# Ledger of designs, part 13: VHH binders against Actin-related protein 2/3 complex subunit 2A (ARPC2A)

Target 1, 318 residues: Actin-related protein 2/3 complex subunit 2A (ARPC2A), of Arabidopsis thaliana (Mouse-ear cress) (q8lgi3)
Amino acid sequence: MILLQSHSRFLLQTLLTRAQNLDKAVELDYQWIEFDDVRYHVQVTMKNPNLLLLSVSLPNPPPEAMSFDGLPLGAIEAIKTTYGTGFQILDPPRDGFSLTLKLNFSKVRPDEELLTKLASIREVVMGAPLKIIFKHLASRTVAPELDRLVAIMHRPNETFFLVPQADKVTVAFPMRFKDSVDTILATSFLKEFVEARRAAALNTAPSCSWSPTAPQELEGAPKETLSANAGFVTFVIFPRHVEGKKLDRTVWNLSTFHAYVSYHVKFSEGFMHTRMRRRVESMIQALDQAKPLEKTRSMNNKSFKRLGLNEVNHTNSK

## First folded at step 4 (VHH)

Design C3 (from a4y with S31R K99Q D104T; framework vhh_7nfr_2)
Fold by ESMFold2-Fast, scan of step 4:
Structure C3 (fold): chain B 318 residues (1-318), chain A 121 residues (1-121)
Amino acid sequence: as target 1 above (318 residues)
Amino acid sequence: QVQLQESGGGLVQPGGSLRLSCAASGFTFSRYWMSWVRQAPGEGREWVSSISGSGGSTYYADSVKGRFTIARDNVKNTLYLLMDSLKSDDTAVYYCTTQIRYGTYVYMDVWGQGTQVTVSS
């Protein structure tokens, strides 16, 4: 089960509270970090109480990335399509952030649905490339410039691949973890995850498989990006999996798959720490309650009536 | 729009030489690393060589080091592989490839159609 939501609950609450209290001029200026190192900043000044600035810092791309705008392919178009008018993208963004949106509550007084979409800014931005590919799949076509092996990299160790075709899209995750314990836990979790999906999903969910080696669909990917120490997870996405409202769920699930596995690995680590602590506590208790060796021997010998010698040397028996 | 087209392959005797070319179009060629990858009959793909966008850095597989030279002409948008002292083991389809970056997070692997190199007496 994925416990990660497509919208930030904290951001949504902040937006709802502000939208409901526009008659009160307040200064709002705080930031926070959510899973996968995504940082949010919200600012409202007393001078401009109807203007809300929302800034988002996405995971850093690899250092070899070219001098581009820092946003995923299609992100600007996705933002414009999802939020409409009454907002604008600031250039440059707030210092230290990837994106800054300016929302004007005097031009647009959004309902809870629009605010929930705004709270989903992470998914809108990070999911934009997949939405392009999957909208084409839903129409049984291939995006004109994304018709080859596509690599999506949110950070250096979190690259996954799509092989777009008109009838299906193969999505492959080379799973890499820095810690050897995390690698072992991740491998176990992924094998169980695949088995559970095969048993529960039948034909309603995308096909899912695990392999210790790169699937043939990744033939052509750069060798360094195929370096996986927890195996490869492959999903096959058909048009039925990206129709209507299923599109956003599929995009979210794939975009957050590495984070989802990492979350469960951390949970497993916590569980193992608890087990180790209980073992140590049990050992301490056993040691504290342990009886001296001589006392144990005396009781056993007495109960069996097999006391042949006291601890006196044989020479003392002469 | 984005295309890579290899040429220059053919039949050559052991110890011979060939010059492969790869014509690139549809992207800013000089900004991207380019690579040569080969595939022998019935085998998987093997990386051969890579060159940086400026041409200032080159890397080679141990199997071809000292025999092959990778080069590029950014004015002509063309990648080259100069193959000397060819061996029967060099028989393969040779592919030109690159990873094109779209913004910060999206990369697309681009492959040419390949050019056949046969080393036989």
Scores: ipSAE 0.006, ipTM 0.306, lowest interface PAE 9.8, mean pLDDT 77

Design C4 (from a4y with S57R K99L Y102E D104S; framework vhh_7nfr_2)
Fold by ESMFold2-Fast, scan of step 4:
Structure C4 (fold): chain B 318 residues (1-318), chain A 121 residues (1-121)
Amino acid sequence: as target 1 above (318 residues)
Amino acid sequence: QVQLQESGGGLVQPGGSLRLSCAASGFTFSSYWMSWVRQAPGEGREWVSSISGSGGRTYYADSVKGRFTIARDNVKNTLYLLMDSLKSDDTAVYYCTTLIREGSYVYMDVWGQGTQVTVSS
């Protein structure tokens, strides 16, 4: 469903290079932005060459959302469980960031597996609420106090809902876009996405549907969170979709679904301009007329970054 | 501290009945969903049934619907699985299990030692 890896390739390479060269005292202080405006900062000083500070800026949910200490539900516990000894969560985090981790290479020599997990910090943190719900689903149970409608709010316009049950979890995405052209393109993409998945689906893929109105499962949700100008996409997740190695993939796909749609909407617009040009050019050639001039969509810097394209900004910040 | 202990398994003929019990201790039993999971020799674990903390909601695997009944006694901290019309395919080690909340939202898998059910003539 997406072309992006759950781990940051640039962060992983940075961590591997540092771990392999601990005998060399270096100064590192740089930040970069990846897919969905997630920002990373890495710092190592000559004074403490075995200490690496990793700071992450994640989407900041509203105070009413399921969050603790400014992080999603279960995130602190997920960090402690995933990384263990040698890692410390700094309080407060680096100014302008959601989370800062201190890694001490003198206390632990992380192998490539642990460094890969650290490079997946975004998924570990943002996926924590989904993992709690899906771990219960895999056991055919429901988490206490998560047995009703659950709202996951990355941003006000990127809220999605889970309705946990012991045998299944219904996941509903109210799709909202600010630009009217994007809402039209998103609606077309989502209808095609659902139809293609429905045609390809046997008994292994999650059920998927689209509706212009809120599904019955969202009765009782706050009205403001049901604002959807591109319709509602609903997935039904069964235990088989979250067993074993499938858990992380399902969590990643669901937690990035809105960003995935936004990615394809922007490229669909560019693709439509290209296809329209070809159609018009063929028509004009058939009519022995001059080709029309068409404008192609230009991507801005933020859109470029949201596609997971790496951009490094070296700073000498103190 | 947290313990689950299954009992009630045994050898039974096809079409027979068994009642499995699971004694729970070390946690607030009535607050947690409980499940039965089985594992046949050489196979992976297969979920069988689940029951809500209050006992008001129950779920069953398609392979056991209409034949098995899950129940609980929150006063005795005991989970039950009433197995009727047993088939050779029901031969497995049966485990009771739950996800115990430790801390705010950390859940730890808890499993009993299992009880063997053998259905053969």
Scores: ipSAE 0.006, ipTM 0.461, lowest interface PAE 9.4, mean pLDDT 77

Design C5 (from a4y with K99T I100T D104S V106T; framework vhh_7nfr_2)
Fold by ESMFold2-Fast, scan of step 4:
Structure C5 (fold): chain B 318 residues (1-318), chain A 121 residues (1-121)
Amino acid sequence: as target 1 above (318 residues)
Amino acid sequence: QVQLQESGGGLVQPGGSLRLSCAASGFTFSSYWMSWVRQAPGEGREWVSSISGSGGSTYYADSVKGRFTIARDNVKNTLYLLMDSLKSDDTAVYYCTTTTRYGSYTYMDVWGQGTQVTVSS
């Protein structure tokens, strides 16, 4: 997976460059947005060259999905466990952000491994609830603090559910889209996605199914989260799927599933727009090339009026 | 066993051409989008090109548009990358994968072992 990697490549490069050039007086103060509307801000001042402030703005989950300090369940402990000493969680975070970390390069000797973990901050934070559930599954147990039905809410329209049991965890995605075209494209993609997995005979991967109706396990979920206009996708996770290195991959894949489907839908929509524009541009070009220049101008203008095409818009490559 | 095996890499002069092949086995090849991804020395992975299962749709990174052509033969279960007007910046290990620039649409995130392309002197 190239685009949906667990670490931010731009953040990693920024951190690597800073760690390798601590002797240089540099002011860093820039912000960017990555997929799923996650925003990053990095600040380093010439006054304090060994201090780096990393701020992250996460999707706005409903209060019931939040834990201590307004972050997902287990996020603070996950940050402490993953990054260790040399890091401080600032309270309050930078205005407009969900989390701000202060990294002291004098206390932490950041190698590439640690910096890669830092560049994965979104996965560490947003994946924390799933890691709790799946670590218990790997041990054939259920976390005592969890309800029968656990809702993971990145946004109200992107809520998914886990039903943790000792032998398996059922993960259900009610798929909802605002646009009717996106709903049709998503439904088509999801059916093909499920069939592709079945056709490939992926016995080592989690089983996957699609249904137009809510699975029984979602009984008791809020009605607004069950209004799935693109159906329900269900995965069944067994201990083997969350052992060792598979844990982080499974967590990332599930945490990004809705965003992944959305990007595929946007890709298909953009692809359709691009194909239609290219086809129109090719038609205009063919019309232009098929006739002598002194006659082409007059005929093209008349032809475009008959076709109802905007000549300027259809010849623009950008 | 699901496998992807690249071949066709080598040393070539700037302005030269190479044809990379990827032999696929153990899955329904025609049902999958296929991509070429490269990794230059000391750099991260860069998506190069993708092709739909039917071969009807192709996409290219801006750095290779007009120079590279992606193609597939679903009867032979083989993916191709035809590389023209090679530049030193094209030097990388080239990987065949079932992922796209939007990630793998199955948990079958299959990658080949790669084939080295060196564009030099």
Scores: ipSAE 0.000, ipTM 0.105, lowest interface PAE 19.6, mean pLDDT 75

Design C6 (from a4y with K99Y I100T D104S V106T; framework vhh_7nfr_2)
Fold by ESMFold2-Fast, scan of step 4:
Structure C6 (fold): chain B 318 residues (1-318), chain A 121 residues (1-121)
Amino acid sequence: as target 1 above (318 residues)
Amino acid sequence: QVQLQESGGGLVQPGGSLRLSCAASGFTFSSYWMSWVRQAPGEGREWVSSISGSGGSTYYADSVKGRFTIARDNVKNTLYLLMDSLKSDDTAVYYCTTYTRYGSYTYMDVWGQGTQVTVSS
């Protein structure tokens, strides 16, 4: 299991570099894609070097599963609480993005702690519902609006369930993949993952189990979710797992679990995650040398979206 | 077919009252929390009120406490919002949904088409 940090390393470096070089009038207009298909865009104009626009495109569930503003419920409150004064939420957001934040470096000089929190924007937004549930668990209570079964939908067919109680929260992941090969690879990976954690016998880590059939806690969920083709993974979260600094780690691990499994399945098929990351790091290097990033954005779009060679075939078949 | 359908909106003067209804079909209505959410022109969505499946628990946004009452009839599969002392700031499209202010607390995340409420003289 690769442990992923809750902040975007590239976003953090971009923010640190900008905060340290406000005297440089550079044009930033750059986008990139990271883990879980989260897309970021950063814009700074030479005319307004103290204004930075950060746009984020999050996993897009069906419209009926989105919050009041197209974000997970509690996200706006989480943003305001985490970042404080000096940040503005723009309405409408940048075209094609879920959220756009405006940072004014003339009004606030973020320290590295605040910039690290800003680089964790994906976790702050996507983790907001889980954080509310787990803060109540840490206090040995249940949020007053919770039903027995709580569903969190990140994407169509990527729903997971929580059964919140005052003493524990059961989290169940119906694992479903559209590709039959991915389903076989995911099933094997999940069985190995569960057995490895059992063998490790870690008292501080949440226990987990795998089953080919739905756990009893999912009684009442739609029957289509009960036919998960890669089985069901269940975690049991106790107050000890969400107290203090452990809260953010637990929220991150659970909110990214399906994506983590998908990543490892795709890596087995030769997916080029490492090359994409290296390309992004090369773009940071270009920025550090005060090169225009607006041109690299066009190249980035061509590089990331284009697959294979565009060859002209003559007399291809009869 | 899972469906939510709102009705009862209209034009009223400040201080007036309206009763919104939401007819639910295609699911076990009594097993789900239900909510009212509104969206004013040029504004984001605002959660208004939620009611538990049994009707035993109700929650309200601070802006509507004491003026609005959420209710349900599980025999008729209908959700209600009784709105008293309406203000111009209450002008919005009102949606019923299985969504709550904390997110999707049920697998069945369903939204209605909305009903327009206009409060003006």
Scores: ipSAE 0.000, ipTM 0.308, lowest interface PAE 11.0, mean pLDDT 75

Design C7 (from a4y with S52K S57K A61E K99D D104S; framework vhh_7nfr_2)
Fold by ESMFold2-Fast, scan of step 4:
Order: structure tokens, then sequence, then C-alpha cells
Structure C7 (fold): chain B 318 residues (1-318), chain A 121 residues (1-121)
């Protein structure tokens, strides 16, 4: 079972340990992968113990013959606003990564709150476009640059669309899976998800529907992005769904929706129905109460040992 | 409203050169990856090149690498494609658009009207 949180537990612990032990000369050079194929790299040299380089690789689909580069709309501004001084965005980023941050512990005294926000770098970066759209919605306006169909692509098969308006935002997920069994299981799960929402919270949660065909709002989208063999899931977001604490929760839930569905379709068929229903109920509660699912780390023992979170001696940690 | 307007196409002989321009308005041009996409008669759309908002990174389709150069002028809100050593296979309508695949998680579905490039003797 996986419970999802917006921050990386391993990254947070690495940052806390480093901040508490600045007097110790250490060399860190670790890379690991977490939920939804987000990769992190942390580097600290013995010569410069107050400087930490954090690199993040997001699950943006790279071109077939080219390396990935670029960040979501508004990500740079979100980073500057969230983290403030003592942090530098390096351009170009570390080779193979979307973003590299240089943190100088001698210029800023980060408390646990700030380090927790740093450990949420994935949400800050990937959520930036949604936050722009939804902040405008909360003010009953539309961003001039985003007054048309907006596509957000995490992977080629995980593109979702927003149709921003002043009074509402329609969010549509074309659901596609490459494996035929996964497609059948996903379709079943999505129909169950819609049914569970009909039976549960109604007033505070966004409305949700499933359809085998594309909604008319997606007219004009590239044909390859409309290849939905598990149907289309549509949410309608009103200002009330993105005010206060609900903003971050809604952004997180929408940004992780495909990955959440994908997790459930990987469970054994013998246990799938019961576990899916329970998780859908948890997701509905999270949407209704603006509380995201608690995220736990990947059970990759190699990544954990490589991080050296408990000990600096990593010869025994792999 | 967001608008993109291409120009600079025309008839050119094999081995010749052309410079395409795309005038952008209605959005913060420097914040978006921009791309050139072409469509030959009877064929689907083919991505040609992309450029980062800052101009600091460029990508090219293998068949045009070394022959085409993508550039931008963020003060003038203009995207360029400099095409050298043109081949008959480069004959297509060339469109500028915001980039969905190459370094952007946000895609505005905006396309120009296109500019015709014909490479023929």
Amino acid sequence: as target 1 above (318 residues)
Amino acid sequence: QVQLQESGGGLVQPGGSLRLSCAASGFTFSSYWMSWVRQAPGEGREWVSSIKGSGGKTYYEDSVKGRFTIARDNVKNTLYLLMDSLKSDDTAVYYCTTDIRYGSYVYMDVWGQGTQVTVSS
C-alpha cells in the first residue's frame, strides 16, 4: 500500500541532517528515484560543506532522440517566491536533470518548515501552471496567456487538459494505458471512482464524470493526446475548490491523478476491487476536506541505503 | 488574444536559403518554448526545431541538424528559422507554435496560419 505526501521524505531527512551537521566535512553524491519517476541528486563536497546542490528530474517526456530540458510555466517564479534568498537556480542545470538548485547554508538559516518546503520541490515546480490558473479562478479572472485550451503533459500518455474560464475550470484526463489488461483494470477503476463519488461527498468536492468519448472542450487538441483507450475523466473546478488550503490539495490531487490510477491497476486481481474502493474513498475524502493522500517512499532499499541518511559510511549501506 | 503570424516562405532552388519569421502577440513570449513544425503535401505534421524561452537551449530534428538554425528576439516577440542548404524534401507549409513536448509542461493550443516553402528547380 502506498500513501502519498507532497514532499520527499528522503530529501527532507537529507536536508535536515546536513543543516544539523554543518561543522562536519562530508562528501555526498547520491541519486535516487521516487514516486512517479521523479529523480533527485544531492551533492556536497568536503571543500564547501555549506553548499548543497539539489538536482531534480521531472517525469516530462523527453523527445525520442533528444535530452529533456525546460521547466513548467511559472516554476522559476514559484521557486523564488517559496524559497527566497540563499538559493540559486543554476542555468544550465546538471546534465540529465530539469532543475538544479544551489543552497547556501551560510547565507540562510533554514528551519524545518523551509526544509520541508524544499523537500516539496516536485510539487512547487510541477504544480506551478495549475496554481497560476487556479489563483486566477479564485479571483474570478482568466490569465491572458491561458485563455485557451491548456495541455499539461507529464508523459506522452499522461497529458491532461484545462479549459480556463472566469467562473470555472474544466479539467479533462484522457486515460490511456499501453497494456490491454491495464486498460481493462483502469476502465473498471475509473467507473468505480465515479460511482463512489456519486455515493459520497457532493457539495465541496469537484464534480466528476467518465465518458468513453472526448468532451467537446477538447476540440482542437492534438489527435495523439486524445488516444484514450480507458476513457475520459472530467472534473469541474469552481472558485470554492481552490480557496485557501484547498488550492494546494486540488493541485496535488490533479497532478498525481494518472499516477494514482496506475498504482491501483498494478495490484493483484484477487485484491484489486476491495483495495481500489478503499483508496477511492480516501481520495474523495482528500478532495472534500482539501487533504492530500499521505505519500510514503518507494520501497527501494538500494535508494535508501545509497542516501546514507543514518550513517555517512555508505560502504555497508548498499 | 494570443496570435502567431508566419512569413518569409517562398520558392527557392535546391541548395538555397530562406529565413522564416513568426510574429507573436498576446502573451509573454519569453516565458514559452517555441517550435517550428512543418507539413508536407499529403503527410502528417513533423516537428522541426524548438527553442527555450531564454534562447539558451535549442533542439533539432536529425534531418535538419546542421542546416537549420532556430533563433528568437524576445524584445521584438519574434521567432526565426534560418534554413540553409535546402532540399526538395524540405518542401512543406511551416508553422510556428508553442512547444508541448520539448521542455514544457504547459501547452497553449496556438498555431499560426503557416508559410509555404517550396524547394524546386
Scores: ipSAE 0.013, ipTM 0.341, lowest interface PAE 8.2, mean pLDDT 75

Design C8 (from a4y with S35H S57Y K99E D104N V106T; framework vhh_7nfr_2)
Fold by ESMFold2-Fast, scan of step 4:
Structure C8 (fold): chain B 318 residues (1-318), chain A 121 residues (1-121)
Amino acid sequence: as target 1 above (318 residues)
Amino acid sequence: QVQLQESGGGLVQPGGSLRLSCAASGFTFSSYWMHWVRQAPGEGREWVSSISGSGGYTYYADSVKGRFTIARDNVKNTLYLLMDSLKSDDTAVYYCTTEIRYGNYTYMDVWGQGTQVTVSS
């Protein structure tokens, strides 16, 4: 189970508080950063208390994605169909952001469900191509123009592939890391991750496997795109995995998988460096040297809790 | 046979107007975003404007905002760029481009041959 939140909890609470207190004129103007370097900005002015501007900065897209104004295929349509009347996409977006939405509370007062969807703006935008493919899978059909091998790039080193079929979609992640230490840590983590998912009786979760070589379904992809130094992780998605409420979760989990692994690798690297320093300090008996403080671990733990990653129990009996 | 063919370029005086056209064939035109990109002599490619498949969304580079209008005719499979108040800095080869899904791989950029726009007195 990948336990990443599909909505920004902080954004949702901000929106709910604003929707419940429209009679109180307040000024809001703040930004924050969340999982996978997604940055949010919210603005409400006392002059226009019923207008809320939400700006989102998404992960750096590859040059190809720039042809869609930096937004993934189907993102504009997904925004229109998900949020409906009362929402406007602003051009230009706020400087330094990929997208700016204007919400007019005097036109439409959204319920908690719609506000939760708005707080899920990252998933709505980044997941748009996957939703097209998986909605067709749920209907046991294949999306036109997306009926063969599909490459999804979030960043140059974060490309994954889908092989759509009417009865299933194979999703393969070539895992590549820049640093050799990160590569070793990632490989170890991925093997344990796959074993843990197989051992857990998650009958509603997609099957997951790890291999040092590309799965057969990726035959025909350019060999340069199949260069993985931490192996290949493959998920098999069946209609049952994308029906009803499961669609959004499956899309979110797949869209964030590389970032999820990278985050755990960086946490493991930090832990390893801390232990190595303590081992060296112990051998030298240099207790007064610059000691790795719990501050770094505490900050990482806070990040994990904020993103829901601490709910993944990796403390099986050593 | 996916093809894009630009036309409408030419020599114009500063402050003048031109209408560029791009004839598209071999794909479902109305399903794709379309873009105008230009390249001045000795310069890199510069994105100018984009339009969504339905025409409901349009975006412009700051350098052309308020002077250029992008439009499309999905019945005629044609993309347009209406250029007003032309400046010497607008001198470039203008390309029509899009990303098309091909075979077993991701989207591939499709480029036209370009049409030369020269703004000089």
Scores: ipSAE 0.000, ipTM 0.139, lowest interface PAE 15.7, mean pLDDT 75

Design N1 (framework vhh_7nfr_2)
Fold by ESMFold2-Fast, scan of step 4:
Structure N1 (fold): chain B 318 residues (1-318), chain A 119 residues (1-119)
Amino acid sequence: as target 1 above (318 residues)
Amino acid sequence: QVQLQESGGGLVQPGGSLRLSCAASGFTFSSYWMSWVRQAPGEGREWVSSISGSGGSTYYADSVKGRFTIARDNVKNTLYLLMDSLKSDDTAVYYCARDEWYSGLFDYWGQGTQVTVSS
């Protein structure tokens, strides 16, 4: 299985390589796209070898989504809190990007820990609204600026909802897929996922449920965002699930849930095609008729490359 | 609270077989996805295989597919990795890991068990 990680491995490698080779003047100007259609651009000029510009393009939220100036609510404050000094947010950002950070290696030399956190810029920015909600939950309060129902919109078919209360936060994922086969596979996967978690102790992991219909908490949500063809997955988050280091963990898990399901659906689709081909081959052989069949191939590599999912696990051993 | 302890590693010749076990305690074992992850000398960690809480879903890295089988016994709270047709490239320390919320995010690791494929 493809293992999700909280940082861009390629971005981290780029940052570490530059930090270790500041004595060499270089010209860097390249971009790439990763997980959740996040696009990165790195620029270093020979004229200013100690300055690195990092630009990030996030999925554009709809005008009515919870956003500010093209960034999720709270993103600027999250960046300042996470990275501290030595970083400047440029206004305007690089053309075609949502955010541009300027790193000055001559004024401050970030250690490996800080560079690893910077490589997690996607998690920091996209998780900012969730961090606001969960920090209030940890204090058993509700952020006064939030509505009863909060919609997080990454893409139109990947909207999920939070119902923040002082004692708990209900998080609901309407699951929708474009293809009928994907929808069937996703439904089967989600039922297995929920069954596997139902007996978990309440003090270790949030409870999880699946329903073919929208939960009561989604009353008032836009009808188009409730078009779930693979059902609804609901998590209930209590203060104990967002205390201390668990905060970042919970934010990451919720922010990546749709992508996790999508990856497993594509992997299951590849597995199902392989099983179907084997069954057809067996039936033909049983009827004493041999027809040439195409070579059976794994779809895991193609699915991984298309989705931009990392094979490195989220383990932090520092 | 949570404890994971691997066993079953050792020295084996190319083409040989080994069965790894991981004894789990301190949590409701059947409620969690479990995974095997390995680390060869001088290399980063590589995911090998994952199994759902019920055992109904299993996934494998392309490098081990068809040679390794992951299994679990929820009555005994034990995770297994059955390794067949071992190759020199399979030499690594093998860790069992508990998936935190779902597969790919690990919150607890065992101490590891060494597998060496050589004479």
Scores: ipSAE 0.000, ipTM 0.273, lowest interface PAE 12.9, mean pLDDT 75

Design N2 (framework vhh_sonelokimab_d1)
Fold by ESMFold2-Fast, scan of step 4:
Structure N2 (fold): chain B 318 residues (1-318), chain A 119 residues (1-119)
Amino acid sequence: as target 1 above (318 residues)
Amino acid sequence: DVQLVESGGGLVQPGGSLRLSCAASGRTFSSYAVGWFRQAPGKEREFIGAISWSGGSTYYAVSEKGRFTISRDNSKNTLYLQMNSLRPEDTAVYYCAADEWYSGLYDYWGQGTLVTVSS
C-alpha cells in the first residue's frame, strides 16, 4: 500500500480555514515548500476577500520536450477539466512561479471536494504527461510529441522513463540509493516485491520485472540517469490497465512508486539497524561474561555510529 | 475554431534559409499555443517546435539542432518558422498546428507547405 497523501495537507487546511471565514476581510500571504520540492504561495487581500491566488512552482522544470509554458505537457487541460469554470489560469503567472490560479469564492462554492482537488494541484499537474500517454494507449495510438523515450523527473535522482507504443507502454524505474545499506535493502525489497506481484497478478495488474542492468527500452537515455545501484524495475502497461477509472489509479501508482520504495527501505533499515544493535550487544555481553566478575554492559552511541548505525533510521520503523 | 494556412515554402539550395508563415483566422489565435511539424514522403510526422500563446516560452525537438527559430505576431494572427542552414533531409511538407489546451494534442492543423532542399 502507498501511504502518500494525494493532496497537500497544509494547502488543504489553509483553503478550509479560508472557506469557513469568507465573510471576514482578511489578508492571507503564505509561502512554503512541501515534499517533492513543490513551492506554494497563497494570497488573499483585504480589498478582495473573495479572490484567492494560488501559485505553484514545480521542483525541477520538465525537459523542453516534456514541457509547455513552464508546465508539464497536458497540465493546462488537466487543470481545466479538474477545476472547471470556477477559476482562471493567470498568464503570466506570479513572478517566480510556474502556475497561478485565481479563484473567486463568491462565484464558486468552496465545498470539501473542490478544496481537496485544489490541494491536489501538484498531482494534477505532475501526472498530466502520463495521463496523455495512457489516454492514447487506451485508444491504441501514440501521442505525437511523446512517441519516443520519455523522461519524468520529480527530483534529480528520481527520474523514471516511459517508452510509449500503440499496444503498450513500458515504464522503467532506475533505482538509486545514497548508501550501500539502503542499496542492499532496496534490492532485496524490489526482488520480493516483483515475486509477490508475479504470484498475485497474472491477469489483473501490470506485469513487473526486476533487472540488475538497464532494459533495452532505455537505450538512448542519458547514461548518468542509468546509474541504478539497486537495479531497474520495469512495468508493462496495456490498454486494459488504463481504461476508464483505472487511468487515474495507474497514473497515481506510477507517480508515487519511488516514494513507496523509499518508505519501505527506511522501514527495513530501521529493522536491520535494530538487528545489528542486538548482535553487537550480544558480543559485548559475551566479552563481559569472559571476565572473572560476571557483568553486562550496554554499547555506547559512538560505537553504533562508527558501525554506520544511526538513530534517525529508527524514526520510520514504528 | 481556428483555421490555419501555411505559406513560404519552395525550393531552396542546401545551406540556404527559408521563413515559413502560418496565418490564423478567428479571434482565438492569441489564446492558443502553436507549433510546427513536418512530414517527408514515407516517414512519420515529426515535431519541430512550439511557442506559447504569449510568446514567452518556446521549445524545440532534439532534431532541430539549433537551426530553427519559432516566433509569433499576435497582432497579425501569424506564426513563423525561421529555418537556417537547410539540408536535403529537411525536405518535407511543413504543417502548423494549434493547441488550445497546451496539452501537446493539436486539434487544428493547416494544409501544409512544401519545402524542397536540393540543388
Scores: ipSAE 0.000, ipTM 0.150, lowest interface PAE 17.9, mean pLDDT 73

